# Designs tried in a protein design chat: VH-VL binders against c1abc3. Part 6

Target 1, 185 residues: c1abc3
Amino acid sequence: MAAGVQGESVARNYAEALLVLARKADDAEGWGALLRQVADAINNDVNLSRFLESPRIAAEQKSVVLSKALGDKVPHLFLRFLQQLVKNRRQMLIPAIATEYETLRDAASGIVHARVTVARETGDEEAKMIAERLSKATGKTVVPHFAVDPSILGGVVVRVGDTVMDGSLRRKLGMLRRRMGGTRA

## First folded at step 13 (VH-VL)

Design x4
Fold by ESMFold2, fold request of step 18:
Structure x4 (fold): chain C 185 residues (1-185), chain A 122 residues (1-122), chain B 108 residues (1-108)
Amino acid sequence: as target 1 above (185 residues)
Amino acid sequence: QVQLVQSGAEVKKPGASVKVSCKASGYTFTSYWMHWAKQAPGQGLEWIGEIDPSSGSTNYNKKFQGRVTMTRDTSISTAYMELSRLRSDDTAVYYCARDSEFWTGEPYFDYWGQGTLVTVSS
Amino acid sequence: QIVLTQSPGTLSLSPGERATLSCRASQSVSSSYLHWYQQKPGQAPRLWIYGASSRATGIPDRFSGSGSGTDFTLTISRLEPEDFATYYCQQYGRSPLTFGQGTKLEIK
């Protein structure tokens, strides 16, 4: 399901709460995988999504079905978390919560995703150097996603999230820009 | 002061049902899940299940699934556990226990009722 | 289900001695979900140690808990007469929630 700005804020709050529980379990990755499996089931099974969304079915009844289906198959607090979502009528946000959880897990591990726009296709060695420079400049592990746009005439544009990188990133890219722009120095 | 007061001892025949009550005081009854546990004579503790007093949602140990029903009455802050089709190995002390706060990610049973002896004999 | 095996089943010691009680899980349990309860005859269990190592309110500092993974320990550094009771470990990680069978700590 697509969540608006309001739904993203609520989904983020639940994702933060789940990450706390998952860290107490020492299994933030495993709980993320479980949440994604539930989210995919909701997205891909029309009968499940209709059951969970139906206002004619009491939240208690939905909770009991979850308990019978999942009770001994998932961590106990994971089941309790799903039951809390049902109680609060937020179970249809589970796909959005899964997405926010994945983002929070990556951020907590020092992983950031960057869109790197270059004038021409980047060779393997140059791509690795860009990732290493961005990681050094940000102090985080950068996973680059390259796109080619010849109109930037040999420049390099880096975007991290919704904000423009700060001036320290621009300085660290100077050497690479000269090599990609055909200037050898 | 949190207190859980259970109903009195009961004697039942095999095949009958028993309903044990657990009255809560000293806290907001609907804010904490309630657990039930069994302790047979001379034996350890066995978890039966739990109920959310606010919603009525339950989770049961599959060993008791089909024979146990947990309910509550929020107007009198009381949880109930009903066990049906009683047999001799259901003779035990039954405890209610309050769950601690779920969102800390480290819940435990922080307060217990005094126990209710249920004796099943022919 | 996660089986908790406590050892020894009965531990006979005198006041002043050190007691070591073991709880072994059939699969890994986060320390956050491993708890200890004390029970005296005719009484309800009482929370004693939570999160493997944190003492409940009012529990004397002669009690300490430790362990991770599958092996957990409750230690009483110097036994007092009131410490003789049965101790249960409990896991809250997976349904059904389970208790160990108990270690009865008795006067020698």
Scores: ipSAE 0.845, ipTM 0.936, lowest interface PAE 0.6, mean pLDDT 87
Fold by OpenDDE, look of step 14:
Structure x4 (fold): chain C 185 residues (1-185), chain A 122 residues (1-122), chain B 108 residues (1-108)
Amino acid sequence: as target 1 above (185 residues)
Amino acid sequence: QVQLVQSGAEVKKPGASVKVSCKASGYTFTSYWMHWAKQAPGQGLEWIGEIDPSSGSTNYNKKFQGRVTMTRDTSISTAYMELSRLRSDDTAVYYCARDSEFWTGEPYFDYWGQGTLVTVSS
Amino acid sequence: QIVLTQSPGTLSLSPGERATLSCRASQSVSSSYLHWYQQKPGQAPRLWIYGASSRATGIPDRFSGSGSGTDFTLTISRLEPEDFATYYCQQYGRSPLTFGQGTKLEIK
């Protein structure tokens, strides 16, 4: 757990650094997209992930492969950034960095990402309604990311950063139980 | 003060290899990327590639890829550029140049070596 | 690759005159990635302007850089004898890093 939190902190720091670079390039959105593509590749390509994760492969070799693969296809400093991650043995944080980067970038643009837990799969219309309601409530453009957890029984649990808004039926029932002298489920 | 001192002029035959050195002083050698550039007689500048002295990571111009090898010896703060399979059009002055700070987002070549003339002739 | 085209190839002027050097990029380049170097015969290039408009250390204020996107300019307000040299623009945005072909500023 501690390692996870530390990893998240490290990822955020790299995301901040990358955002600075991307802004200097006048293309924060483009760089974010590229980073997401790399992240997706790592998550979806087993061979790539194994290659990058392998301690038997020298960082220099990994860096060379990145250079050959990306080369002139990405901004020069973007490639450098990835190579720096490899140098520091942080390449496997790229997916986390991508997420943090998007969060930071969008925050600067008034966009907020929210994790929305629902009891069942939501349709497109329902998802849209939730997004609109959250946007209206926060005064920002909210992009919801849905997760299904039947244990909440109904309603929604919304997480924005470190803030949690629990509007679930589970919580409501729990509150009623407590008021009635019942035990916490 | 930052100084980049390159090795002396070289005369080579076609097909041979040349290795140019660049000794850095006045700063932490491993903290800055090192670039190499080519300048043919009376012509402009061409970027050959770069090396991270701390890791040995390299990025090459595709034009030179397969013929160029950049290395470094951190113990003596020296970067090397080796060019193989030399041909007449490789005749040029070759420069090493220090990259400025990467994380600022505005990197440039802030210090240059004095250049090394490489002549390729039959 | 990004091609940088400088114009004119040669600029002949007298001391005291104003010089305007152009650098055009084949693709948009961030101002942060556009730099100028000065080179005199028999010498290594020297950083002159960085980030399109920032003078390097020790560069006189008669030099100025401007531009964005694909069009960049180096201006010398009043030429001094020591200013006659070749000037190169460079982009640091995409690999390979590239230079313009240079503008030779010579005495008329």
Scores: ipSAE 0.884, ipTM 0.965, lowest interface PAE 0.5, mean pLDDT 93

## First folded at step 14 (VH-VL)

Design y2
Fold by OpenDDE, last read:
Structure y2 (fold): chain C 185 residues (1-185), chain A 122 residues (1-122), chain B 108 residues (1-108)
Amino acid sequence: as target 1 above (185 residues)
Amino acid sequence: QVQLVQSGAEVKKPGASVKVSCKASGYTFTSYWMHWAKQAPGQGLEWIGEIDPSSGSTNYNKKFQGRVTMTRDTSISTAYMELSRLRSDDTAVYYCARDSEFWTGELYFDYWGQGTLVTVSS
Amino acid sequence: QIVLTQSPGTLSLSPGERATLSCRASQSVSSSYLHWYQQKPGQAPRLWIYGASSRATGIPDRFSGSGSGTDFTLTISRLEPEDFATYYCQQYGRSPLTFGQGTKLEIK
């Protein structure tokens, strides 16, 4: 489920908070992995998803189930973090939180995640080229995440955080049209 | 000033249940988790479990699971620990302890109750 | 569970001497999760050191905590009469939360 803009902001805040906790634990990577596992479980297990999403089930009951399931298997504060999400009815943001957490964690390590939109499916070589080019441009290690959108007609649209670089053919054509006195595309 | 005041000493028979109370004052009761610990005579400390007073969520030590129930009454800022099917080895001083602030990432027991002696004897 | 082993079990010293208390964990514990408590007879435990090395409010400078990984130490540079008590280490990293068995610091 795509978290709305507000959901994304909330997810990021929780991710930041979790990263602080994870750093105190000296295991930012491990905590991220655990969070991803939980996120994957939510995304892949319909019963779990329904359970966590159900408004008919009290937060307390959800919290107890988490306790029984994860108790001594995860860091104590990690469990508590999940329980805090349940308490605040934010448990369905866990997948989004996981993504944001990874972004934040990697950024701290000089790794930047970029959303790259292309008009057609890219091959492995092209993907590598794009990654390298972006890495050179930013001075960081860029991990591209590709999405296909034929409406851009060609080129690439790159999003890094709140920054968008639109190198699409659609944009170029739009600019030309405007210069020629045409209507805004 | 933060204070945790526990109920008085209890004497119980084996198989009975005991419910210890912990009244909190000097802070927002629902903002901090409450822990319970056991200390047998002349022994160290053992963690029993914790409760979130705001939600009622609990985490128990597996050693006590099935016999311990933690509850709270937010209207009077009081936490309760009930231990059932009492045995002689349950004879101990039981403490409530306030958790520190969670989001700091450094959690510890910053305030303790005075303790409640529970004696289990035939 | 994480087992915390404290040593020695009993430490007999005189006022003015230096005391060194050890807490060893069965597995690595973040320094942020290792705490020390002081307990006197007939009293509840009291937070003494948190995060391995931070003194709780009101704790004298003669107390210091150190360590990382599996080995942690509480040091009293110069013992005062009021320092004679039992000290417990605690870990907050994994469930169940656990304490060491304690070191009793007694007057020689």
Scores: ipSAE 0.883, ipTM 0.968, lowest interface PAE 0.5, mean pLDDT 93
Fold by ESMFold2, fold request of step 18:
Structure y2 (fold): chain C 185 residues (1-185), chain A 122 residues (1-122), chain B 108 residues (1-108)
Amino acid sequence: as target 1 above (185 residues)
Amino acid sequence: QVQLVQSGAEVKKPGASVKVSCKASGYTFTSYWMHWAKQAPGQGLEWIGEIDPSSGSTNYNKKFQGRVTMTRDTSISTAYMELSRLRSDDTAVYYCARDSEFWTGELYFDYWGQGTLVTVSS
Amino acid sequence: QIVLTQSPGTLSLSPGERATLSCRASQSVSSSYLHWYQQKPGQAPRLWIYGASSRATGIPDRFSGSGSGTDFTLTISRLEPEDFATYYCQQYGRSPLTFGQGTKLEIK
């Protein structure tokens, strides 16, 4: 709990800072896409992940590699932001920062992310229908993220954020659950 | 208040190296990145690169990559730019310039050194 | 790289006249990253306008900046003798950071 809370708080702080920079560049969406690309590279390339994590490689060396690889391919302050993360030894948080950035960007646009737990896997048509019904019930644009938990013994469990939800949202979600027939996800 | 004082003029032969210094005062040296720019006689400004005095991290204009090295000594609040394998077209005034505050997202060069003339002649 | 093209190359005017200096970027540049510097002969450049339209500390209000996208303008509403200098625009959006070639504002 403690470790997770500290990591998410730091990642959110960096995501908020990056959003300020991206808005000055008039490109919050483009910077989000760039950050997601870097995050995906870290998650999917074990050699890159090992390089960035290694305590045997000086922060300055990691920074130089980023400069040579990205310097003329990304906005200059985006590179500087990555170099700031390396300086502070936070570069392994980039995937978490990307997720927080996406949440913050979407919240500013009236978009909320919902965790939707279902007893069985959903198809694309069901997912779209759930998103539309949740959006109608919440008055916001809802992006659902599905997880399967057969142990819920039927029905659908929907969670929209923790502290960013409208105070009346729980009541509206209860009504939405009944409309979806308890098994729609 | 804020001042950037550069080293004096240099005369060098082709193939030599030059190291220009930029001594900062009136602010916290390690809190702001330092830039270097070139101005050939009668011409405009060309960015060479930048250094973070706190970490030593650098970004170089690829035109100068491989010939430029930027360093600093935080104990005397001094940044350095070394240009190697000098050519006649390296004859120019070289400026250091201080970055503004990064986290505002609106960066510019708010203070400049007086410039250092480097002459490369056969 | 982003090329900044300034026009005119030289602008010859008298004190009291209005000056208009143009900077065109080869790619869109956020206004937050477009800056102007003034340089007099034998001196270092000085920050003049930042973020396309904000005057640096101590810069007279006869100077104004405007523009967005690829087109930016520096305007001096009524020239004073001390305003005759070379003005450079500069972009901070993409590496390498680049300057325009300059507009020399000279007394006629």
Scores: ipSAE 0.848, ipTM 0.940, lowest interface PAE 0.6, mean pLDDT 87
Fold by ESMFold2, last read:
Structure y2 (fold): chain C 185 residues (1-185), chain A 122 residues (1-122), chain B 108 residues (1-108)
Amino acid sequence: as target 1 above (185 residues)
Amino acid sequence: QVQLVQSGAEVKKPGASVKVSCKASGYTFTSYWMHWAKQAPGQGLEWIGEIDPSSGSTNYNKKFQGRVTMTRDTSISTAYMELSRLRSDDTAVYYCARDSEFWTGELYFDYWGQGTLVTVSS
Amino acid sequence: QIVLTQSPGTLSLSPGERATLSCRASQSVSSSYLHWYQQKPGQAPRLWIYGASSRATGIPDRFSGSGSGTDFTLTISRLEPEDFATYYCQQYGRSPLTFGQGTKLEIK
């Protein structure tokens, strides 16, 4: 994560704003793909990253280069959004903004990401069963991200956003935990 | 309250340059992008480009790129459009127009200057 | 470049009649980016309809806009003498921003 807690909030605010713009364009998916392409370019092209980050290059100059490079290749307000980021010196947050945008888009389409902490490494079949049970319990499509923490003594902790779900989901996952060889209920 | 007042008519020879001004009042000049459009006699409107008065950033219609320069002076709330290497088909009324608020995602030109006639003739 | 083609070029009608002005885009334009301006001789354009269907402040409800995709319409249900002018559609979706060539609404 390139941004700290304050940077994460800033990136989320820009992602929310971009989603409003993209919906006016009737193309929330396409704008997300464009933003991801720009983010990947920043992460993988050292010359681009150095150009955008350099304090010796005026924001106006960075903006003009973006205009010449992208002007007729992207939606006009997408270019304007990038130019707004450059003006506010937030262009290095673009990868974080892309990630937040993707999360917001998934949430709107009934996809939620869950952090699932387990005591032991999860195999592919157990992961599928956990995802299926979480999806049934939430009524949404759950994409689990597993982390291993042996200190939870064989239990399972599920976090969706800031919500921690140990209760009824723990009971629903209990059958899977026993199949994985857990020794404590 | 919002007003955009443009400079007066100009007569130029082919090959010269012209610089049209647009003075804004009644709002925060640096908060809204400014556009320029061309209307040849008896013709429709053609977008030339836009400038952010806050940063000086510009986007130009490629048709005019290389001949147009947009600038501003924030101390007097004035935007400028300069068109170089003038040709007879540059004879037109030139308008400045203010954008609406960017973050709504629905942008249009809500206020227009009165227009500046530029005549290019030998 | 998105080309906006307006039809008819000139529309000759009398006060009290219904006017229908068409704007066709060469490729799809979000309704949020399709706008109409009115211009009278010797005057600057004025914003009339924005987002395909929303009236600008002070525009009478006899004006309505509709359409999506490539086809957009400005309708005046009952013409008043003050409505005779040229109307331009505009797209704000792709650079360069473009206007239609205009429909001149004139007294028959």
Scores: ipSAE 0.857, ipTM 0.945, lowest interface PAE 0.6, mean pLDDT 88
Fold by OpenDDE, look of step 17:
Structure y2 (fold): chain C 185 residues (1-185), chain A 122 residues (1-122), chain B 108 residues (1-108)
Amino acid sequence: as target 1 above (185 residues)
Amino acid sequence: QVQLVQSGAEVKKPGASVKVSCKASGYTFTSYWMHWAKQAPGQGLEWIGEIDPSSGSTNYNKKFQGRVTMTRDTSISTAYMELSRLRSDDTAVYYCARDSEFWTGELYFDYWGQGTLVTVSS
Amino acid sequence: QIVLTQSPGTLSLSPGERATLSCRASQSVSSSYLHWYQQKPGQAPRLWIYGASSRATGIPDRFSGSGSGTDFTLTISRLEPEDFATYYCQQYGRSPLTFGQGTKLEIK
């Protein structure tokens, strides 16, 4: 858990840094999209992932490949940013950085990303309703990201940043049990 | 005081290679990228490429790709630019130039070497 | 690549006059990525204006930069004898980094 949290912190820091650069470039949206594309490529291309993850391949070589692949196709400083990650052996955080970047970027625009845990798969209408309800509750535009966890039995658990709102049936039942003299949460 | 001192003038024949050096002082060599630029006689400036002295990472202008190699020796704070398969139109003054701080997002060439004349003639 | 076109190619003025140098980009460039350099004969270029409008260290206040998008301008409010040189604009937004062809400011 600690390693995960640390990784998230590092990713966020890089995302912040990138956002600063992107804003200077007057293209925070474009840079975010590029970053997402790179992240997706890493996640979907096994060869790329292995290449970038391989400790046997020197950072210089990875950097050269990035240069050749992206070159003049991306903003110069965007490429440099990726190369900085490679230099620091943080290239595998790119997917996490992409997520954090989007979070930060959108926050600046009044958009909030929420992780929504549900007991079963939700339909499109239900998803929309949840998004609207959360948006209304927060006063911001909420983009829900759904995860399915049957253990919550029903309802929703919503995480926004470090804030968790547990509206699950599991929690409710637990509370009832406690009120009825039950010791187990 | 930041200084970039380049190697002396070179005369080469077509097909040969030239390696120009740029010795940096007055700052942490590995903390700033180094650029190289070409200026043909009476012409403007052309960007050749850049190198990260800390990692050796390079980015080249496609125009020079395959003929240019940038390296560095961190022990003596020196950057090198090698250009191979020289031709007459490679005759130019070559400059090294220090990059500014990356994370500021305002990158420019804040210090320049004095230039190295490379003459390619038969 | 982004092509920077400077105009005029040569500008002949006298000391005390106002100089206006133009740099036009083939595509939009962030102001943060547009810079100006001064070069005198036999010398290396020197950073003059960075981020379209910020003077480099030691640059007199008679120099100013402005512009956005595709159009940038370097202005010298009152020319001094030492200001006669070639000025290059440069973009740092896209690879390859590129320079304008330069404007030679010469004494009339």
Scores: ipSAE 0.872, ipTM 0.959, lowest interface PAE 0.5, mean pLDDT 93

